# VHH binders against q9c0y8, part 28

Target 1, 316 residues: q9c0y8
Amino acid sequence: MSASHPGILHEYTERLVAFELVGKSNVTLTSNVTRSLLLFVGGLGDGLLTVPYVQELVNPLDEIGWSIVQVQTQSSYIGWGTGSLKRDDEDLHKAVDYFLHIGGADFSTRKIVLMGHSTGSQNVLYYLTQSILPNYLIAGIAQAPVSDREAAYQFNGKEKTKELVDWVKAEYLDKGLGNDVLPRSKVENFFGEVPTSANRCIDLTDVRGNDDFFSSDLSADDFAKTFGNLKEISGSTAHSQLILLMSERDEFVSPSTDKAQLLNRFRESIRPTTSNSSLSGIIPGATHNVGPKSSPEALKWLINQLITALRSFIDQ
Short names: E, the ipSAE of ESMFold2; O, the ipSAE of OpenDDE; V2, 0.75 times the mean of E and O plus 0.25 times the DockQ between their complexes.

## First folded at step 11 (VHH; framework vhh_vobarilizumab_d1)

Design vRYR (at its last look DockQ between E and O 0.81; V2 from the best seeds 0.61)
Fold by ESMFold2, look of step 11:
Structure vRYR (fold): chain B 316 residues (1-316), chain A 121 residues (1-121)
Amino acid sequence: as target 1 above (316 residues)
Amino acid sequence: EVQLVESGGGLVQPGGSLRLSCAASGFTFSDYEMAWYRQAPGKGRELVARITSGGSTSYADSVKGRFTISRDNAKNTLYLQMNSLRPEDTAVYYCARYIVTWSGGRYYDYWGQGTLVTVSS
């Protein structure tokens, strides 16, 4: 939607910003210490205003006392090609620390939920299970937690993806050149125009690469190391809640994948079991980013689930 | 199976006009940004014009005001109207489909075989 959007641009750390969209109430995180926020991180290629449903969340969230804030990280837009989940996680922790404290707030007065779309879902799961930094999130929400590796298999072919992985390991990783950008002609059909390092390619496309959290061929033991390892909220005896929202008509998930069964496998692996939210589900009629090609009920369903979840977190 | 087939090239005098067509099949044409590229002898491919799925257009500086890109989504056809042709417009002209990959990267994933435009006296 080409338009002006009222909001507050926050510089949450040197040279990185987040945009707080302002709803009808005109109440903001700087004006109310008890106001809570949904911190939103997009997927590969995303940045400010690129995920279409975010703007539609502004007023519903505002009505229940929540701001939605879109985070730019070093990986936003084309920056992901030379980044990592670890680097993203460091940026996101800086954003959480900033928003936790502005206006004189703290974790006792302000709740923070991290929501990720697409590979932003890997950011959410990494934050809650793999980060070595303190956790201040009451919950994480993963919308379209899809496997990048299985998407590569679907669109580029499994054998071609394995050949690329083997070549990158032999020519780059084994030679200590993991940070080198791969030649565009070799990888354009995977990554397009985005400059992509050898390490990033492996993270996304290798079996058990660092981003490989959601592949359907992973074992229960694999999921136990991630979904089974949610962190305590710092300064609390509670653990973060985890909500998983798959898109029913996700174009980046193979037609052969049973989304309901895969979702159940993720959910059954969540530990502690009290972190396994009953609000997880499949968004009816939704495309990957719940965009305009989605069935009309998809956005309404998403909004209702998010409002239900966010209201429940106020009582904690 | 995606196919792009160009037609309409030929020999034309300087100052003349040609209209190129690109027939598309095997995909939902209206969903995609499309482009015309050209490749002159001894040069790399260069962008001539783009048109988004929503109909917004852009042009290389060298052809602005002389060339017009358009699309007919009902006929799955991309067009390039070329007016006031110059000898430097001599090239093979290619139709291309623009996509975002599964990773969010962008490139042209299908190209036609090209149609030759020669501007000569």
Scores: ipSAE 0.467, ipTM 0.776, lowest interface PAE 1.7, mean pLDDT 93
Fold by OpenDDE, look of step 11:
Parts: C-alpha cells; sequence; structure tokens
Structure vRYR (fold): chain B 316 residues (1-316), chain A 121 residues (1-121)
C-alpha cells in the first residue's frame, strides 16, 4: 500500500526538487538551521523513496539532529540514461548550495553529508574528487558501491558487454554521435526501456569508463585517480571523510568476488589517509539496496553505522 | 531453460470468446510480471495486457472491459480471457516474461511462440 510521508519539498533549482523528510520531532515546515542534512542520491532508476531503507533512516537521524533529504537530479528515475556524472555533479552542487543558504547566513553552521546508493556512490566519489569542498560538506557515504560494468558482465556476459561497447564506439562515438540515444532493440537487454545515450552506455560499461570506479579488475593506479584524489576542504588542510558501505549479499557483485578484499583495496587507496573512515564496512546480510530480502539485522546495522558516523562528524 | 508456451487460439465469430493460456517453465513464475502481446497482420506487436507478480493488471485501451489477464502461480500459467471479440482482435497472441536489468531497466526477455486468434464471420 502506498504511504504518505511528511516533509518539505525544496525547489533547489527552477526545475529540480529535493524532499526533506520530516521525522517524529515535527520540525517546522521550513528547514531548521540547527539540523544537519544527509543528502541522499539514489542509483540508476531511483527517485523519491525508491530505496527502501531511506524512509527507515528518517526517525533515527531525526533523533540525533539530522534530516535526510532525497535529492532529485536530472538523472532521477529514467533520466540517468542520458545523463553523466558531470551533470549529476552540477545538480548536486546546486543542491548543496541551496541547502547551505536556504536560511541565510545562519545556515552556514549546517553540516552536510552526501550519501549515495549504488550508482549514487559514483556521484559521491565524483563530488569529493572534482573540486575543493566547502567546510560544511564533511563526508561522503557510498552505500553499495558496485561496478556497473561488472554488473553487466554478470548479467549480460563479459563478451556481450564488450561487443556492445565496441559497437557503440564504432557506430556512435567515432562518428561524434555520443549524445544520440541508442536503439532500444539493440540495448534493451542492458538498459531495458530506459533511453540510453551512447555516451552513457560507454560510461557505464566500458573499461575505465567515466563511471568505472568500483570494478574489481581496476589497478591501484586506477584507484589512485579516484579514491586517491579526494579534494581538500576549503580553508583547511582537512579533507572530507569517505565511508564505504558494501552489502554482503549484493546481487550485483559476483559471488566469486571477495567483498572484504575489494573493500580493503578501495580503502587502502583513499588519500589522504585521514579521509579513510574506520566506519567503512560490509552490511551484514544486506542485499544491494538493503531491501526486504536482506537479513533482519542488515537495516539495523546500517542505521547504527550511520548514526555513529553522523555523530562523529558533529563532534569534529 | 525458460519456456513459454501459448495455447487456446483458434477461429471464433465476432462477439465470441476465447481463453488463452501460457504455460511457463524453467523459472519461478510467481516472481515475474507477465504480459500478453499481439501482432496483427501487417502491424507491429502491441501490448494487450500485463499482470505484475503481485497481481496488478493493466490493459490496452482497445481491449479494456473485454479482456482479462490473470495468473495461476500454482500452475505456472498465465491466462487471457477474451470476450466480445472483434475482427480487429485477429492476431497472433504472445505471452512474455518481464524482467529488470542490472541497470534497473525493464524489458520482456522471453516470448512464447504465439497462438493465432482469428475473429471472422
Amino acid sequence: as target 1 above (316 residues)
Amino acid sequence: EVQLVESGGGLVQPGGSLRLSCAASGFTFSDYEMAWYRQAPGKGRELVARITSGGSTSYADSVKGRFTISRDNAKNTLYLQMNSLRPEDTAVYYCARYIVTWSGGRYYDYWGQGTLVTVSS
């Protein structure tokens, strides 16, 4: 059954909105400057409340003075098919800026954490590595940081994926048609009904594509370019922290992949080392989105881990 | 191996009724959204009806009120009850399995061989 959720709908641009969910504390109909914000970005196909655990975070976070905000970007729902990390990053910057300034100068004390689910994790990592961060953006959380490319390998086959990539490169990219949408009949087994541009296809499925952050076959040098390149906080020598939360039963990660080892590889690559949070880990019993097929303890673990993280950030 | 096998097609007079069946095997039928499509001569394949794993149904406007899609998960069978048939309903009818890709996209990945429905006086 459908449920209603109280909250504040923010127009953080002329065309994009973010929904701040209101917890039991009944925060006023306007964003409270005293509350820090967890800005949540979903993965491919996600929109408002499409990630099951988001609504479960509302009250626990509310109790500790945090609000969770679901940020809609141009990539929300089916928009990702014609999007890019760069475009997403632009949207997220606008969101962050909006929430920082929505209450005027007094809101400058607000802390913001970015949390991404699935491909949202690429957004988070991209955000943390592309530009100097404001002092109010204190951390990024990547939940279920999985390789889309390897997911394609798993679901469609490695060779078929390579064939797709080669075809797209030859027929579109080499011809300057990267923005063209691929014929559904040719790519629906990869992207379904989602209109997907040639560029986006390559971003997601090519080796070292623009979104290729979390593939297990990447080298230390590859990780150094992403995990190893976290930007500094403005006015400080400090850096935002990066928390990686993998799902133990992530269906998009090959069963042959040692998740613990992979996580360690990510963590070991984080630079500066001070940005490597000790709170990174594997959500026990969790499917990709910590959904209903997860172990009962999975959601609890995630909530507790987030609470611990967010509390620690406020004390900094 | 995933298999979908349609049956129940045939010749019927206008105003008549037919019940199509699609026997599914090789997968957990109850977990999947299923659909009926049809393709008339010289026309493209079109969605007729779909039913989610939870039992929610939707219909093309052209068949709404006349056709009913249903499923028996215990029998791994999809049904299409077709009432008040019209000549324009003449087509090969296909059942299809609906899946979600790794990217969250959706498409029908398996189809039956089809069963011919001819509505003619």
Scores: ipSAE 0.619, ipTM 0.881, lowest interface PAE 0.6, mean pLDDT 93
ESMFold2 (binder alone), look of step 11: mean pLDDT 84; pTM 0.828

Design vRYT (at its last look DockQ between E and O 0.88; V2 from the best seeds 0.69)
Fold by ESMFold2, look of step 12:
Structure vRYT (fold): chain B 316 residues (1-316), chain A 121 residues (1-121)
Amino acid sequence: as target 1 above (316 residues)
Amino acid sequence: EVQLVESGGGLVQPGGSLRLSCAASGFTFSDYEMAWYRQAPGKGRELVARITSGGSTSYADSVKGRFTISRDNAKNTLYLQMNSLRPEDTAVYYCARYTVTWSGGKYYDYWGQGTLVTVSS
C-alpha cells in the first residue's frame, strides 16, 4: 500500500539517516521534553519501512513517552553484501551518540533500547558484547535471532553450503581476496543478485563465522563467548538487559529445531545472569517478521511485551 | 514440481508479429513476478520484460513500444506479444520466475526450456 508517514528524518552522520516516526502526541526526540527511544535495526535486505510491525509500534510507544526510530546503516538494503558486523556496529554507535545529544536531552535522562530484527539481532548481541556500554543504553531486544548458517542449510542444503564455504576459502580468503565480490553465478541461490564479498559469505555461512551466534549446533563454550560476555554500563556495576523474542512460525528456522529449547539454551548462557530478562519468549503465531500471515494475536503479544519492557525501564 | 513451458516461437519476416506463451505449473502463479529473457547466438541472456504479481510492467529499451508482457492468472500463463519484429530480435526466448532467497536476495530460480524466434527474410 502506498502511504505517507509523518516523521523526522535524522542525518546522524554524513549521509546516513534514521527515521523517527511521529505518533499522535506530536512529541518527538527534538522536543524539549525528556523522551526515550527504541532504536530499530532490520535484517538482511531491510531498510526504512520494510519490517511491517514497526509502523504498528508508533502509537503504543508514543503513549508511554517512547519514540521508535528506524536506522539505516551502510548495510541497509543491498549494502550488507559487502559489509560486516563491525561496520554495522560502528554505524550504530554513531546513531546512538547522535540521539543522546538532540532535543536538549543528555545521556543521564534519556534511555535507549536497541532492537534488532533477524540479522539485526546479531547487531544487538554484538553491540552489547564488544565494549563498555553507555549508561543510557539500558537494553537490547533481539526479535527472530535466527541462524543464517542453518537457514542456508535448510534452503540450499548442508553439503552445498559447506562446498561453497570451502571453495570461497580456497579461492578467495587463502589468496587474500576476502573483500572481493563473488561471481553471481556461484552464489545467486544463496544471496540472489546482492553483491556479496567472500568475507561476508563466510561470516554468514561458515561454522563459527562472525555472524554465527544463533546456530543450534553451537556448544555452551561458543555461547559463553557471546551471550556470556555482556559488558558493563559505563560508570556503574549494572548491565543492560537482553530480551530474546523468537517467532513461533519462523519460516527461516528448520522445522527440526526446538525453538523453546534453543531459547532456553541462549538464556541460560547469558552472563551476567542479571541481564537475562524474564520478558524473553516465543511470539505466538508469528512469522519471521511478524507479518500479515501471522496469527492476529502475534502483533498484540509483541506490542504488549514491548510496552511491559519499556515501562519497566523508565519506572526504575 | 515447478515447471515453465514456453511456446509460440517460429520463423517470421521482419515487421511481423508473434505471441509467446509460458504455461506455469507447480506453484501459485499469481504470487510471483515473472519475466521474459532472450539469448541470441554468442550472447548472454538479456532481460526483455518483467511483470509483477500486481500487473506492473517494465521493458528493455530495445523492445519498448513493440513488445507487451501480460499474464492471465486464471490460466497460470505468461505472455509476450511481439510486434514490429527485427532481425536483432532473433533469439531463444525464456520464461523465468522471480523469487527471494533465505538471505533476502532476489533472483530467477526457475527457467523454461526456451522457444526459438527467428526473424529473417
Scores: ipSAE 0.521, ipTM 0.804, lowest interface PAE 1.4, mean pLDDT 91
Fold by OpenDDE, look of step 12:
Structure vRYT (fold): chain B 316 residues (1-316), chain A 121 residues (1-121)
Amino acid sequence: as target 1 above (316 residues)
Amino acid sequence: EVQLVESGGGLVQPGGSLRLSCAASGFTFSDYEMAWYRQAPGKGRELVARITSGGSTSYADSVKGRFTISRDNAKNTLYLQMNSLRPEDTAVYYCARYTVTWSGGKYYDYWGQGTLVTVSS
């Protein structure tokens, strides 16, 4: 059903916006009250209000002094097809900068947590580990961190995916045509109607591609290069917390994959070890986006974990 | 195995009516958006009508008011009621399943063999 949602639309760049959902208290990030921010970024295909559980977070977070903002990046909706994690990271940094400088007298004490859903999890990891720009996050939350490559294996087949990668490399990348958009007729079964560049295809589907953070066949050394390299918070020797929340019934993770084991492999790779949050876990009964096919308790569990985490950050 | 089988095509005079059926099997029919396409001789394949899993419909401008797409989930069948048929409606009609890729992109992954509709005096 269609619905209206109260909120504030923020222009955090010349052409990009972020939407703050306003809770029952009617206190906003522009109010003269100290308030922290959960900055939310979706995955492939996501935009504003496309992830169902976001709306359910508004009031619980509001009660504890946190706002939730959905950020629109250049990759929102179908924009991801010609995007990159680097481009996304630039947009996210602009958003973070904007929100650090708005609000009341105590905006300088505002805590910002970046929460990513699905491929948004790659954004979170990239921001905290590979970004060349300063880190201003107290924490990152990766919800439903899944391998796009292994999703392709599951949905399209491993061999077909490899054939795609080989073809794109030979016909585009080796010729310096990485920015060209692939013919829809050749890649529709992978990307549908979304215009997808050769580079983006490789990012998502190649072994150790730019987006390959969460694949189960990666080595400890691979994880060390990502999870093992959290950056310091700018102006501090402290590091951000990293919380990983996998969905128990994630339809994009192979049924043969031991999610608990995989999560542990991620967690044990996190450096420094102090960034490895005890709040990481598996959302019980949850589908990928904790949607309507999830168990009734899945959303409640997620909300409780988030509240617990966010409260802990205020005390720091 | 996913299968789509069209039926109901034939020869009809201008102004006449036909009802096409598409029998679906091998998947949970009620979960998918479905569509009718057509291809006239010497022309490309074009969308005629689509219906979401929830029952929302959309039509090409050329058939609005004349064609009706519907579905019976209990029978796993897609329908196209065609009224006030015109010679320009002559084509092979295909039913197709609309699906979502792992990346969130959408496309038609399965097609029927088609059924020929000929509108002629």
Scores: ipSAE 0.738, ipTM 0.928, lowest interface PAE 0.5, mean pLDDT 96
ESMFold2, look of step 11: ipSAE 0.477; ipTM 0.780
ESMFold2 (binder alone), look of step 11: mean pLDDT 84; pTM 0.834
OpenDDE, look of step 11: ipSAE 0.725; ipTM 0.921
ESMFold2 (binder alone), look of step 12: mean pLDDT 84; pTM 0.829

## First folded at step 12 (VHH; framework vhh_vobarilizumab_d1)

Design T16E (at its last fold request DockQ between E and O 0.80; V2 from the best seeds 0.70)
Fold by ESMFold2, look of step 14:
Structure T16E (fold): chain B 316 residues (1-316), chain A 121 residues (1-121)
Amino acid sequence: as target 1 above (316 residues)
Amino acid sequence: EVQLVESGGGLVQPGGSLRLSCAASGFTFSEYEMAWYRQAPGKGRELVARITSGGSTSYADSVKGRFTISRDNAKNTLYLQMNSLRPEDTAVYYCARYTVTWSGGKYYDYWGQGTLVTVSS
């Protein structure tokens, strides 16, 4: 792709931005109030266009009358270290509200899908099941819904992760210092140079921490409290669809994890069952972010699934 | 296992030159950003120079124009050419590998044992 990307930078709330990539049609969300959008949120460390497939979605979605918008939250880039899913959710609701209404649009004519990559998948699930704010999403799409805790076990060791968790609880949480940034020397092998609060460390690495939605050792009862709790779309009796897209060659998932079985466990927990999309699946040949090390067919497969889903939402 | 082994340090007079080498093994060297750090007696480690996997370089202000970082990916070796040496360049020089964690955070995960450079009359 080019070093220049045509689009519109929106300030959807003071000092937070979203970038609407404009396709070959030159139709924008402001110029056509019936045009629908895929709102995209990346994972830890991500920001504008850091997830490589986003650029490739612009024209395929444009051809079916959809825009793609990359949202930045307070957690983008290194901001996640002192953030939370709750803070992210508040930012995302502001973005949804902004795009729902620009140009005079409303949900009866404009549909909004929230798609998350990696920990952005936790943002999607939180929005649809845990948020206390109104839901206006026709669907959520979770690409690479991976466990941060199990990634920490894989790369740092289970016992070292548990030792860190115990230390942080004793030295910070039990002392009311949850918002304090941890000494970099204690956590850099987990979080690198990113300033990371005690609360954020626990959210990501403790059993049933606030981000711990996708771990393979969680029970069916754990999944019932999350996947089993999808909200109605506000002003409707319908519920959002939930699409789960795992990457077949995801480098942050242990080789011992059976992705197909885990995906089935997530899907079997989805309530209402009508929210369990048949378009969920495993992206063949894909790395975590469907990047250049993926097989060439991975991106095509992803695009096809997204086009199929997005077309179906306009006809509802 | 990852190893970084520095060599080429020694005693040199002010205005002189030295070339440091860092032999890398146990990983795909060409895929990693690498750096030289130094630690003077009684001080913390400071960045001297870094070079990306693609060959882009940057330098501390105190060494710009005098030091050159380079890499030979075929030999798995990182270099630091040090010219116009000054007494304040006296330090132990370390080779370091830069990486990303599972969370996307970045840091130097492996360090060499260091090679001493002494600039004195």
Scores: ipSAE 0.549, ipTM 0.810, lowest interface PAE 1.4, mean pLDDT 93
Fold by OpenDDE, fold request of step 20:
Structure T16E (fold): chain B 316 residues (1-316), chain A 121 residues (1-121)
Amino acid sequence: as target 1 above (316 residues)
Amino acid sequence: EVQLVESGGGLVQPGGSLRLSCAASGFTFSEYEMAWYRQAPGKGRELVARITSGGSTSYADSVKGRFTISRDNAKNTLYLQMNSLRPEDTAVYYCARYTVTWSGGKYYDYWGQGTLVTVSS
């Protein structure tokens, strides 16, 4: 069940690392200035190789001149419980800066696409729309973007979630204790063993919380503030492409939700319209992480979609 | 409705044996990790043994070599074979279901009512 993977471990900060998976060609970001990278960030609980399809991307991407790099942020594994999208964004910007320049490369020779899985999709959207830091991505890919709030509704119940939010606001946020970690005995049905701060709880479960990008009950105005607010690429008037890839059988999306309609709502909100990629779509037969319970065609579809996207960026 | 019902507890002499059962219903038993906990008088609840959905087991140090956790997925039943029982094993024994939250965190979401095991001469 366990396996070894060849690659390069990069120290992109003093304490944080990213792993470049090396494909059959043995070409790396440090050995080729024209090598581009797909920077991959997982969701809640994810770290290196916790998303099953990542390893399947290595060789297909390698063949077209792209490396896949998995980034560890302070939020990796159980770190998300005391994190924030803002903190994540800072880490990701450091990673982007590092990888943009290693091997003597720059934006003219190397492109970076940020791909987020699950809650990593919030990172992608935040980077492209909310961040006050400069944008150096040619594109962002949100794979399996889901509402954590609505996931809580589905798993714990809407009323119970509201009760949680109200309690946390009253007992912590209103008292200036947002950084306090919530008692496990009170919130383990939401977060399990993961130490979770009051702020993080609210980010994930409150209406229009900081992480509330993908909820189906949000208004067009809400989407306009996020999807409708893509930033220019630094030093350019151009904007990044945004690709949204929902999983058809996403277990964290309510069965009553029309995914196609929801996706369209996201897409139609994207501004500028030129950033709304035609490659957005629903991964057929895919569970949330395109895992083993997915249809056999799901992974193939995802790979092909990614290859198509990444090829299109080389000439840009 | 998810239900866990323990049975098999009773009075036993030191050195004796008991086999506890936990009958599960209302969910796909085979897909869940299960565990046995116990709570002695005046003490906190402690993990005794756990078994993954795949059948991997782990034990508290205090019961290693004496207790065996097992499961019969066809019968939706969890077992705890207790051998070489000691007075310090006296407790109410609980079976519990281990689950994953939407956030990826894990916790025991359902517990049985417990069955009393008394080890005394």
Scores: ipSAE 0.796, ipTM 0.941, lowest interface PAE 0.4, mean pLDDT 96
ESMFold2, look of step 12: ipSAE 0.528; ipTM 0.801
ESMFold2 (binder alone), look of step 12: mean pLDDT 84; pTM 0.830
OpenDDE, look of step 12: ipSAE 0.740; ipTM 0.929
ESMFold2, look of step 13: ipSAE 0.528; ipTM 0.808
ESMFold2 (binder alone), look of step 13: mean pLDDT 83; pTM 0.827
OpenDDE, look of step 13: ipSAE 0.703; ipTM 0.920
ESMFold2 (binder alone), look of step 14: mean pLDDT 84; pTM 0.828
OpenDDE, look of step 14: ipSAE 0.735; ipTM 0.924
ESMFold2, fold request of step 20: ipSAE 0.517, 0.514, 0.531; ipTM 0.802, 0.799, 0.802
ESMFold2 (binder alone), fold request of step 20: mean pLDDT 84, 84, 84; pTM 0.837, 0.831, 0.832
OpenDDE, fold request of step 20: ipSAE 0.793, 0.789; ipTM 0.941, 0.938
ESMFold2, look of step 20: ipSAE 0.503; ipTM 0.791
ESMFold2 (binder alone), look of step 20: mean pLDDT 84; pTM 0.831
OpenDDE, look of step 20: ipSAE 0.683; ipTM 0.897

Design T4K (at its last look DockQ between E and O 0.89; V2 from the best seeds 0.69)
Fold by ESMFold2, look of step 12:
Structure T4K (fold): chain B 316 residues (1-316), chain A 121 residues (1-121)
Amino acid sequence: as target 1 above (316 residues)
Amino acid sequence: EVQLVESGGGLVQPGGSLRLSCAASGFTFSDYEMAWYRQAPGKGRELVARITSGGSTSYADSVKGRFTISRDNAKNTLYLQMNSLRPEDTAVYYCARYKVTWSGGKYYDYWGQGTLVTVSS
């Protein structure tokens, strides 16, 4: 919430930036080839400095030789409404390629972890399981891997959401108009002022839409196609680790959802099984973004899990 | 049921003042950002001022320095103090409740019926 944050603004590709926050050591990715990074991607509506716990991670990560880098993609802020997981994935690969090499580093000296908050968790899972581009991430961390479709059901109603989906299919998709922006008056109770394409609406709100990785009514076969398909790290026989961190008081998850059971269903589907991190868990007392309404212990618990994970990646 | 009821509109000469009120009911008023919009004859609805739940304010350039938005959370009432009124301020003024959807999108989900302000000699 303070106005000024020391750091380095990187232009990792034309018109897209990432912000490396600088901790007390003043060591940076440019100044030290062995310094590793946690690349952070927010959810719908997020951008630089919008997820409150990111600023709190700077010094704990700095103490163990990690930078936290907040990435802006074309989907940051309101751009998500005309985007896709595929487009986000392309942006994130460009960021990874950039950070892998700055300061004279390469993948043998610098470790990269992708962490996503909210729909950024879909970005993480997509990167590790669906991307056709080379994988250089040693791990992915999904904080608040929440179903957008079930959130729409909770806040707009299941019947209203199905009506919207049917209408968008009939009036746009069936007519080859998937990239068209939907009339705001028809969709503002779902997407507000954000210009939202027909394709993006379907990705988020249809059963098995392209973003629909975390819904509780998906089958084991559905999870096998995503969680069950983690990629090897390029140039290695090792696979990325996956850490799943649910928020106990997540306001976008139905109160009736058994989060421990759902987390277990995700974890049981992870293949190879060696990618299923024991550091996955439920953040006690946490709201969706681990914000100020969270229990005081929530942030400390999150920091502890992250430090434990990141330290282990350097020690090996 | 959410209700927003505006009052305080009327006829006023240029240079005059009016104070609009919006009585809110059916929700926890102090939790919501609120706004005033206006609609002149033959034109679309446009933002005049907004105030967050924490009291931070912002204004359209055309009214800055002349209008003041405020709220009284104990009375569930939103206010617009309008000073140095001009003929171009003539419009129906609407009170609106701000909302953020599950997707992070922002819009105004409830509107009052409006109160007419006419600035003329």
Scores: ipSAE 0.560, ipTM 0.825, lowest interface PAE 1.3, mean pLDDT 93
Fold by OpenDDE, look of step 12:
Structure T4K (fold): chain B 316 residues (1-316), chain A 121 residues (1-121)
Amino acid sequence: as target 1 above (316 residues)
Amino acid sequence: EVQLVESGGGLVQPGGSLRLSCAASGFTFSDYEMAWYRQAPGKGRELVARITSGGSTSYADSVKGRFTISRDNAKNTLYLQMNSLRPEDTAVYYCARYKVTWSGGKYYDYWGQGTLVTVSS
């Protein structure tokens, strides 16, 4: 059902925008009242209000002094096909910088949490671990962190995925054609109508590709290089909190995968250990995006976890 | 195994009507967007109409107002009611299933064998 939503459209770059959803209090990030924000980034194919639970967060967060902002990056909608985590990270840093400096709140008091859905989780991890730019997040939340590679294995087959990778490497990467867009007729069973570059294909589907954070077949050493390398918050010796929220009925995770065990493997790899939040967990009865096929309690659980987390950051 | 089987094609006079059917099996029909395509002699395959799982429809400009796509989920059947047929509607008509990939990209992944519609005086 179509609906209208009150909010503020922010131009955080020359060509990119972010939408702040305004709650019942009508207090915004541009007001003279100190307010923190949950910066939300979707996954592949996502844009504004494409993740159903986002609008349900507005009022609960508003009640505790938090705004929710949905950011559009160059990767939004079909833009991911020619994107990269590095490019996304640059956009996200620009958004964070913008929101640190607007309104009456001092950047020293405003807290920013980056929440990623699905492939947005890779953005969160990249920001906190691999980015060469300063970290200004008090926390990152990865909702439904899923391996795109293993999703490809599940949906297209492991052998077919490997064949794709080998073909793309031989025909494009080895020839210096990584930026070329792959023929739709050859890869539409993986990427549909989305124009996808050779590089992006490899990022998403190759073993230890640039986006390969959450695959169950990765080693402890692999996780140490990602989860184990959280950066300090800029201007501080403190580190961001990392919260991982998996969906219990995530359709992109193999039914044979023990989600609890996998989550524990992620958590155990987090360094420093103080960044490993006790609020990480599995959303009960939740599909990947906590959508309409989820159990009724799934959304409530997610909201409660977020509220608990966000309240804990106010005093820090 | 996913199967799509078209029927209802035939010879019809200009201005006449036909109703095509596509029997679907091997998957949960109600969960999928479906479409009709056609391919005229010497031309490429073109989208005629599509219907989402929720029942929303869209049409090619050339058939708007004349063709109606519908579905019966209880019967796992897709329909194309074709009215006011024209010689230029002559083509093999195909039923297609719409698939969403793991990456969110979309494409029509299964096709029927097609049914021939000939509009001629």
Scores: ipSAE 0.687, ipTM 0.929, lowest interface PAE 0.5, mean pLDDT 95
ESMFold2 (binder alone), look of step 12: mean pLDDT 84; pTM 0.826

